# Ledger of designs, part 2: VH-VL binders against Regulator of G protein signaling 22 (RGS22)

Target 1, 129 residues: Regulator of G protein signaling 22 (RGS22), of Homo sapiens (Human) (q8ne09r852to980)
Amino acid sequence: KFSDLLNNKLEFEHFRQFLETHSSSMDLMCWTDIEQFRRITYRDRNQRKAKSIYIKNKYLNKKYFFGPNSPASLYQQNQVMHLSGGWGKILHEQLDAPVLVEIQKHVQNRLENVWLPLFLASEQFAARQ

## First folded at step 14 (VH-VL)

Design z4 (from y5 with light chain D29S)
Fold by ESMFold2, look of step 14:
Structure z4 (fold): chain C 129 residues (1-129), chain A 118 residues (1-118), chain B 108 residues (1-108)
Amino acid sequence: as target 1 above (129 residues)
Amino acid sequence: QMQLVESGGGVVQPGRSLRLSCAASGFTFDDYGMHWVRQAPGKGLEWVAVIWYDGSNKHYADSVKGRFTITRDNSKNTLNLQMNSLRAEDTAVYYCAREYVWYTFDYWGQGTMVTVSS
Amino acid sequence: SYVLTQPPSVSVAPGQTARITCGGNNIGSYSVHWYQQKPGQAPVLVVYYESLRPTWIPERFSGSNSGNTATLTISRGEAGDEADYYCQVWDTSTDHVVFGGGTKLTVL
């Protein structure tokens, strides 16, 4: 269902606007930044490093991924912490691609199972049908 | 309704100081990085500065480094730019802009004009 | 620091496709964003991450980025598309945001 949304750029952007009106923009922002990171060839090392550090600093903090509003359970948060090499590495180093993929998985799960159903049931979506 | 409203522009002499403010409403301000971008009359866009969502990281264009200071107050939903040692070259419309993903500016204020003249 | 080069102007006939280029050394490794600015108005995001569009931007706006050139394509150009267009990246080596010089699109 979320994959279908990705193939419809107009509805993708309506979904972004929907999340904004529900003060829930962080999930799609995080998903989008990680998706774009995954599209960078491994040989563009400077760009990959910069984007990895950006994603880490913006999303892997107690406000979002390691906080009460995380798309991941406390157990899942701890597994990501373990994969990253611990809090010291999160604070001062970039993240490896497998860690970012794991984070994106949890973010996508909430987008798919919580936000997308609400969007499809919204008045704004119905009006365009 | 989401809004970004700049204020504090005016006409000042070279060497003087001016403080710009940007009032944000209609969105969760502390989820977003904020930027200042300026545009001299009849010229293109020039990025000025960024401050991260929590104020932990700041960067400046070389043309303003050491003279301008970007700050934010998340309790008041306000972005600020302190401009010291103003020069004629600083004459521009100053926009505040919200960063969505990877330094994308998805919302802009309407700008405030700063004129620095002898 | 990093430089983005745009042609100063592009002209197309109504109904024709406009292509606005943004040149940069290895720009294909950067994420490219595009803004539209009409006279007396603030810039408006039209394309981001080279190919995504806000809801108010019609599908006839699209982008691409490879090698040393990013391109904004406006199919079926209309008088309402007349504006200045800016490309933009974040230069990761300096932590600076960089805009191109702007391209004035005229639809005659």
Scores: ipSAE 0.680, ipTM 0.890, lowest interface PAE 1.4, mean pLDDT 90
Fold by OpenDDE, look of step 16:
Structure z4 (fold): chain C 129 residues (1-129), chain A 118 residues (1-118), chain B 108 residues (1-108)
Amino acid sequence: as target 1 above (129 residues)
Amino acid sequence: QMQLVESGGGVVQPGRSLRLSCAASGFTFDDYGMHWVRQAPGKGLEWVAVIWYDGSNKHYADSVKGRFTITRDNSKNTLNLQMNSLRAEDTAVYYCAREYVWYTFDYWGQGTMVTVSS
Amino acid sequence: SYVLTQPPSVSVAPGQTARITCGGNNIGSYSVHWYQQKPGQAPVLVVYYESLRPTWIPERFSGSNSGNTATLTISRGEAGDEADYYCQVWDTSTDHVVFGGGTKLTVL
């Protein structure tokens, strides 16, 4: 389902706008940033490091991923915390690729299971069909 | 619905100070990093400064470092730029811009003109 | 400092394809974003993260990036596409946003 949206750039942007109107852009932002990270080759270490740190700072905090309205359950948050090596490591080091992938999984789940159905059920979407 | 509105521009003499403000509305302000970008008359875009969503980090262009200070008040949905020791080369339209993902500026204000002249 | 180089101007006939280049050392490793600015207006995001495009930007606009050159492609150029176009990246070495010098697109 979400993959269908990814294969349609125009609808993807409509989805982005939809989320914006619902003050719920963080999930897609996070997903997008991590997706772009995943597309960087391993030899581009500087870019990977920079993006990892950017993602860490922007999303791995108590406001979003570790916040009360997180896309991840408490259990999943703890898993990510442990996978990342704990707060000490998160605060001082870049995140490893597996950590980012795990985060993206949880974010995508909420996008796919919560927001995408709402988007597809919207009048705006219907009007474009 | 989404708006960024700059204010505070004007004409000042070199060495003086000026404070710009950007009022944000229509989105969750504290979810986004904010930037100032300026454009001298007839010239290209020049990045000025960035501030993290929570103000925890800032970066400045070398041309303004030590003279300009970027701040934000998330309770008031405002972005500010304190400009000290202004120079003629600081003359420009100053835009505030919202950062969406990886320093992508998806929304811009209309800009406010700052003129530094003797 | 990291530098993005754009041609100062590009001209295209109506209906033809315009290509605006943005040169940078190893720019293919960077995320390049593009902005359109019409006279007297603020810049407008037209392409970001290589291929993503806001809904208010027509599908005629597309981006690519590889090696040392990023390219904004505007197919079926229209008079309304006349504007200055800027490429932009984040320089990881200096923690600076860097803009290209801008390209003035003229539709003949």
Scores: ipSAE 0.886, ipTM 0.950, lowest interface PAE 0.6, mean pLDDT 95

## First folded at step 16 (VH-VL)

Design k2 (from z1 with heavy chain G33A, light chain D29S S51D)
Fold by ESMFold2, fold request of step 17:
Structure k2 (fold): chain C 129 residues (1-129), chain A 118 residues (1-118), chain B 108 residues (1-108)
Amino acid sequence: as target 1 above (129 residues)
Amino acid sequence: QMQLVESGGGVVQPGRSLRLSCAASGFTFDDYAMHWVRQAPGKGLEWVAVIWYDGSNKHYADSVKGRFTITRDNSKNTLNLQMNSLRAEDTAVYYCAREYVWYAFDYWGQGTMVTVSS
Amino acid sequence: SYVLTQPPSVSVAPGQTARITCGGNNIGSYSVHWYQQKPGQAPVLVVYYEDLRPTWIPERFSGSNSGNTATLTISRGEAGDEADYYCQVWDTSSDHVVFGGGTKLTVL
């Protein structure tokens, strides 16, 4: 479903626009930054480290991933916290790729189960069919 | 509808100060890092500064470091640039820009002109 | 003090493919963004993260990045594509945004 959207770059960007008009851009922003992190070769270590730290600081905070509007339940947030090694590591260190992949999974689940159905039911989507 | 509106440009003498403002509307301002980018007449784009979402992280181009201060007021949805010790080479159109993902600027204001001239 | 180098101009006939290059040492390891600026207007994001197109940018705009060169490709060039184009990265060593010098695209 969401995977189909990823293969249709035009509809992907319409989805981005839809989220923007609904003040709900953070999920796709987070997903996109993590997806691009995953595409960096491991030999580009400085770029990977910088992007990991950027993603951590932008998304793994009490405003988004560890807050009331998180794509993850409190239980899932705690599981990510344990995988990351706790607040001390989140606050002061980069995150390993498996942690970022786990976060992206929860973000993708909300994109697929909440936002994508609303997009596909939107007037803007219907007008293009 | 998203808007970024710069203001505070004008003509000032070298050595003087000027404050630019950028008013944001139509999006959740607190979710975004904000930048100033300038363009001298007939020249290319030159990045000036960034401020992160909560105001705790700032970076400046070397050409303005120590003279310019970027700030934000999230309660008023405003971005500011305090420009001190202005020089002729600071003459430019100043744009505020929103960072969407990894330092990509997906929305820009129309700019405000600063002219530093005797 | 990372430097991005662009040709000052590129010219194509209508319907031809334009290629605008952005040179940088190991730029293939960077995330590259591209902006279009028409006279008297603010820049507009055209391609981000190498090959993503925001909003309503036509499919004929595409990007690539490998080695020491990133390229913006505009297929079937139109008069409406005439503009200055800038490439841009974040340089982690200096904590600076870096723009290329810009390329003026002319369509006959």
Scores: ipSAE 0.780, ipTM 0.909, lowest interface PAE 0.9, mean pLDDT 90
Fold by ESMFold2, look of step 16:
Structure k2 (fold): chain C 129 residues (1-129), chain A 118 residues (1-118), chain B 108 residues (1-108)
Amino acid sequence: as target 1 above (129 residues)
Amino acid sequence: QMQLVESGGGVVQPGRSLRLSCAASGFTFDDYAMHWVRQAPGKGLEWVAVIWYDGSNKHYADSVKGRFTITRDNSKNTLNLQMNSLRAEDTAVYYCAREYVWYAFDYWGQGTMVTVSS
Amino acid sequence: SYVLTQPPSVSVAPGQTARITCGGNNIGSYSVHWYQQKPGQAPVLVVYYEDLRPTWIPERFSGSNSGNTATLTISRGEAGDEADYYCQVWDTSSDHVVFGGGTKLTVL
């Protein structure tokens, strides 16, 4: 399970390397940036705003989350769009924490259901056991 | 396997222009923001500029703003730095660097030396 | 603009723990990254998001960040750890990357 991987920093970084060699780095990058956003104290409003805008611009676009390579189905993408308040808000404003958490859930689901099983079955993982 | 290779450095007179390039290979170039970072001889690191993965967002250090232009060509996996109105204080090794997450630079090129002197 | 302050040098005996500090006003609210640079080489990322490490960096490297101080900790210091170390943040007010002045680590 992905939560177990989080408790093993060495294997977490091996997973990062695995995704890099499979040209699939965006899921873990997105997950990592959102996780770090969630750790920013609410009172640090400027830092939270800056990271929210960064995450929106980097991941919430037609290249990744709203495109063909999205970790989310079209239905799930539409639900995120509704939760965010629409394209106008996405393009010009920061995203609220609940929106980012919802995105992270879909990203985590693909990490756990697609990438993690492939990683655990990989020769690189087996060699370290 | 993954490589960032800078080129275009050299010796130029003050007021002249120079164009640096950085060739990327071994990763999906258009997934990453790219940076230039420089280091004057015997000195520390100084950030120069960033360009986002699609070229839509650029930022420059105050010391180079208006004189330097960062660009990228994702079809050729190249990052460029056009340096105009060069000054002696621009003398440095120039590195290109890949941003993984939140402005963390996980891969750096070997650097190319720019010397600005009379 | 935002300033990061590092001691110019730190010395440790082999096998001992080195701690390199990076001071900044309320740096605990920033995400801090650390780089190692050996003579004649490009910098390499050793710690990012204050406590994550790239695969090629040994577990001996760790980081922390709170209040006005971020710290890079290198346990069981080795001669191979001798290098300059830089801390770095993104300054949200200026939209600039800021590096500390660097710390030379000596293992004697």
Scores: ipSAE 0.765, ipTM 0.912, lowest interface PAE 1.0, mean pLDDT 91
Fold by OpenDDE, fold request of step 17:
Structure k2 (fold): chain C 129 residues (1-129), chain A 118 residues (1-118), chain B 108 residues (1-108)
Amino acid sequence: as target 1 above (129 residues)
Amino acid sequence: QMQLVESGGGVVQPGRSLRLSCAASGFTFDDYAMHWVRQAPGKGLEWVAVIWYDGSNKHYADSVKGRFTITRDNSKNTLNLQMNSLRAEDTAVYYCAREYVWYAFDYWGQGTMVTVSS
Amino acid sequence: SYVLTQPPSVSVAPGQTARITCGGNNIGSYSVHWYQQKPGQAPVLVVYYEDLRPTWIPERFSGSNSGNTATLTISRGEAGDEADYYCQVWDTSSDHVVFGGGTKLTVL
């Protein structure tokens, strides 16, 4: 179902607006930034590093990914922490691609299982069908 | 729903100071980095400064570095710009803007005019 | 510092396709965003991350980016599309937001 949104740019943006009205835009923001990171070629090292650090600073903190309303369970948060090499590395180094992919997985899971059903059930969505 | 409202603009003499404010509403303010962007009369857009969601990091344009200070009060949903040692070339409409994803500004205020003249 | 180059003006007839270019060294490796600004108004985001488009922008607007040129395409140009358009990136070497010089689009 989430893949359907990816193939429909207009509905993707409507989903964005829906999340905005629910003060829940962080998941899609995180997913989008990581997705764009994945589009950067490996030879563009400077861009990849900058994007990784940006994502790390914006999302991998106690307010969002490691916060009480995280898209990831405590177990999954710990897995990401270990995969990233611990707080020391998170604070001082860029995130490796596998770490970002793992984060995106958990974020996408909440988007698909929590928010997407609500979006599809909304009056706004129905009005466009 | 979402709104950014700038205030504090006015006419000042060179060397003086001015403090701009941006009031945010309709969204979770501390989820977003915030920016100031200015536009001189009849000219293009010029980036001024950015502040992280929690104020932990800031960057400034070289043209204002050392003179301007960007701050935010997340408890009041307010973005501020302290402008010191103002110059004639600082004359512009100053916009506050919300950063959605990687330095993309999806919402802008209507701006506040700052005029620096003797 | 990183520089974005836009043509000062672009003119198209109503119903025709307008293309506004943004040149930059290896800009294809950058994330490019576009803004529309009408006289006396604040800028409005029209395209972000090269080709994503907010809901408040009609589908006639699209973006692309490769090599040394990013392009904003406006299909079926209307009088209401007359505005200044700015491209923008983040320069990782200087930690600056960089805007292009802007392009004035005329639809006549």
Scores: ipSAE 0.945, ipTM 0.972, lowest interface PAE 0.5, mean pLDDT 96
Fold by ESMFold2, fold request of step 17:
Structure k2 (fold): chain C 129 residues (1-129), chain A 118 residues (1-118), chain B 108 residues (1-108)
Amino acid sequence: as target 1 above (129 residues)
Amino acid sequence: QMQLVESGGGVVQPGRSLRLSCAASGFTFDDYAMHWVRQAPGKGLEWVAVIWYDGSNKHYADSVKGRFTITRDNSKNTLNLQMNSLRAEDTAVYYCAREYVWYAFDYWGQGTMVTVSS
Amino acid sequence: SYVLTQPPSVSVAPGQTARITCGGNNIGSYSVHWYQQKPGQAPVLVVYYEDLRPTWIPERFSGSNSGNTATLTISRGEAGDEADYYCQVWDTSSDHVVFGGGTKLTVL
């Protein structure tokens, strides 16, 4: 269902606005930044490195991904911490692409299972149909 | 509703200081990096500085480095710009802007005018 | 010290497609954002990550980025599109935000 939203740029941006009005923008922000990281070719090493470090610093902290408002359960957070090589590596190094993809999966699951159903049931969505 | 309101602009002589403030409301301020962007009369946009959500990371344009200091107070939802040793070329409208994703500025204040003249 | 180059002006007839270019060395490897600024107003984000649009921006705004040129395309141009348009990137080598010089779009 989330894949359908990705194919409709107009409804994707309505979803973004819906999340903003519900003070819940971080999931889609994180998903979007990781998706754009995945679009960078391997030959663009400096851009990939910069985006990886940006995503790590912005989202992989105790305010969002490793905190109480995380899209991931504590178990899933610990799995990502293990894949990342621990707090030392998170604090001081870029993250490998597989780690970012794993994080995106958890973020996408919350978008799909929590936010998208609420959006599709909203009066704003119904009015556009 | 979301608001960004700049204040503290005015007319000042070269070599003096001003402090700009940006009051944020209607969104979770400490989720976002914040920027100052300026625009001289009749000219284009010029980026000034960024501060990350927790104040842990700052960057400045070369034209202001060493003279300007960006800060934030997350308990009061305010962004500040301390502007020291002002020059005529600092004359501009100063906007505060919110960064949504990868250095994209999705929300801007209306700006405050700073005029530096003798 | 990365430089973005825009034409100073672009003019189109109503109903026609406007194309505003942003030139930079290897800009195709950068994420490009576009802003619209009408006289006396703050800039407004119109396109981010080269081809995404905020909800308030009509679908006739689109973007592309490859090689040394990013392009903002405005199909079915209207008088309400008359504004200055700026492209923008983050320059990883200098840790600076860089704007283009701006393009004044006139719809005659």
Scores: ipSAE 0.783, ipTM 0.907, lowest interface PAE 0.8, mean pLDDT 90
Fold by OpenDDE, look of step 16:
Structure k2 (fold): chain C 129 residues (1-129), chain A 118 residues (1-118), chain B 108 residues (1-108)
Amino acid sequence: as target 1 above (129 residues)
Amino acid sequence: QMQLVESGGGVVQPGRSLRLSCAASGFTFDDYAMHWVRQAPGKGLEWVAVIWYDGSNKHYADSVKGRFTITRDNSKNTLNLQMNSLRAEDTAVYYCAREYVWYAFDYWGQGTMVTVSS
Amino acid sequence: SYVLTQPPSVSVAPGQTARITCGGNNIGSYSVHWYQQKPGQAPVLVVYYEDLRPTWIPERFSGSNSGNTATLTISRGEAGDEADYYCQVWDTSSDHVVFGGGTKLTVL
């Protein structure tokens, strides 16, 4: 279902706006940033590093991913923490691609299982069909 | 619904100081990095500064480093720009802008005019 | 410092396709965003992350980026598209947001 949304750029943006109205934009922001990271070629090391650090700073904190309203369960958060090499590494180094992919998975799960159904059930969505 | 409103602009002499403010509403302010961007009359856009969502990190354009300070008060949904040692070349409309993803600015204020002249 | 180069002006007839270029060293590796600014107004994001577009921007607007050139394409140009357009990136080497010089699009 989420893949269907990804194949429709216009609806993707409507989904964005929907999330904005629900003060729930962080998941899509995080997903979008990581998705863009994944599209950077390995040889573009500077861009990958910069984007990784950006993602780390913005999302891998106690306000969002490691916060009480995280898209990931406590268990999943711990998995990501261990995968990333712990807080020490997170604070000083860029995140490896597998870590970012794992984060995106959890974020996507919430987008797909929580927000997407609400979006599809919205009057706004119905009005465009 | 989402709104950014700049204030504090005016006419000042060179060497003086001015403090700009940007009031944000309609979104979770502390989820977003905020930027100042300025535009001199008849000229293009010039980035001024960025502040992280929690104020933990800041970056400035070389043209304003050491003179300008960007701050935010997340409890008041306010972005500020303290401008010291103002120069004629600082004359511009100053916009506050919300960073959505990777330095993309999806919402802008209408700007406040700063004029530095003797 | 990293520099983005735009043509100062581009003109297009109504209904035709306008292409605004943004040149930069290895810009294809950068995430390029585009803004529209009409006289007396604040800039408006029209394209971000190369090909994403806010809902308030018509589908006629699209972006591409490869090599040393990013391009904003405006198909079926309308009078209302007349504006200044700016490309923008984040320069990782200097930690600066960098704007192009802007392109004035005229719809004849």
Scores: ipSAE 0.917, ipTM 0.962, lowest interface PAE 0.5, mean pLDDT 95

Design k2 (from z1 with heavy chain G33A, light chain D29S S51D)
Fold by OpenDDE, fold request of step 17:
Structure k2 (fold): chain C 129 residues (1-129), chain A 118 residues (1-118), chain B 108 residues (1-108)
Amino acid sequence: as target 1 above (129 residues)
Amino acid sequence: QMQLVESGGGVVQPGRSLRLSCAASGFTFDDYAMHWVRQAPGKGLEWVAVIWYDGSNKHYADSVKGRFTITRDNSKNTLNLQMNSLRAEDTAVYYCAREYVWYAFDYWGQGTMVTVSS
Amino acid sequence: SYVLTQPPSVSVAPGQTARITCGGNNIGSYSVHWYQQKPGQAPVLVVYYEDLRPTWIPERFSGSNSGNTATLTISRGEAGDEADYYCQVWDTSSDHVVFGGGTKLTVL
C-alpha cells in the first residue's frame, strides 16, 4: 500500500525518483503539496491560503487534474468541480480543505494502483531489497 | 538524465542589457515552475525570479523588479532572463533551478557568470 | 521583508553532530528547505518540507522546524560535509523566496 511508503521516508524518495524516470512526477508532487497543506494548523490562515492557491494554480487546471491524463475520471473531475463551487470559485478563490482532500484521494489512488505496483516490480526496487 | 544548462553570461558595462538562457532536458519541462537564483562573489544566495509552468504567473525580487524579465519557451524547454539596466550589484553567478514542490528547488544548473563593470 | 538568520559558521569534530539553525519569526509556520553548497559548485537540495530528504542526500541529514527556529542536523559529521548551508522559505506577505545568510560548516 501507499501507506507503506509514508512510513519509510527513504523508500518514499526512491519512489519519487522512480516516477521521475517515467516522467510521471505530478501525482506525487500534488499529493505531497496537499499533504503539507493538511499539516498546517488552522490558525495559520495566511499559510493555508497561500498554499491552497499554490496548489490550485499548479494542479487544478486543464493540463493536469482537469486534463486528458488526469488521475481522476471525468466523473470524479466533475465531482471535484462541484465540490469546489465551480470554475468561478476555482479561478478566483482558494480551495477549501475538503476539496484538497478529495483531490489528494484521486491522486493517491493512481499512485497506489498504477505506479506503486510498477515501482515494486522494478529492478531498482529489487536491487535494494 | 536531468540537466539544466545556463548560458549567456559575460562582462557588460552598467546600463547595458544581457539575456540569459537555461536549457532544460531530462524531464517534462512544462510541469514545473522555474526560478533564477544568483550569487554574488563570496556572498550568499539571492532569489531573482519565478515563472509558472505555463508562464501565467511571475514574481520578481524587489532588487530586479522593473529591470529583469523572466520568460520561458516550453516548446524549446528553455528558460530565459532578460536583464536590462544592469548595475554593478547585479554581478553574480546566475543559476536556473527547477521547483519541485512549494518553492523547493531540487535541481540546479551550474550557473553562468555575469559581470557588470565599468 | 521576512528575514532568515543563520549563524555565519559552525564547527564540529569528525563524528560529532552538527546543528545549523535558521531563525525567523514564526518560522514554524513556514515550509523550510535547506541547500548545501560546496566550493565552486551549485547548491544542492538536502532537505525540503521540514524533513523530507532526496535520495542523493545521506540519511545523516535531517531537518526540524518549530517556533522561531528551523534546524538542519548532520549526524556523524565528516569532512565531505564541509560546505555552506542555506535555509529558504517562501514569504507569503511579499511573494518572495527568502534565503538565509548561509552557514559555513567546518569539520575539524
Scores: ipSAE 0.945, ipTM 0.972, lowest interface PAE 0.5, mean pLDDT 96

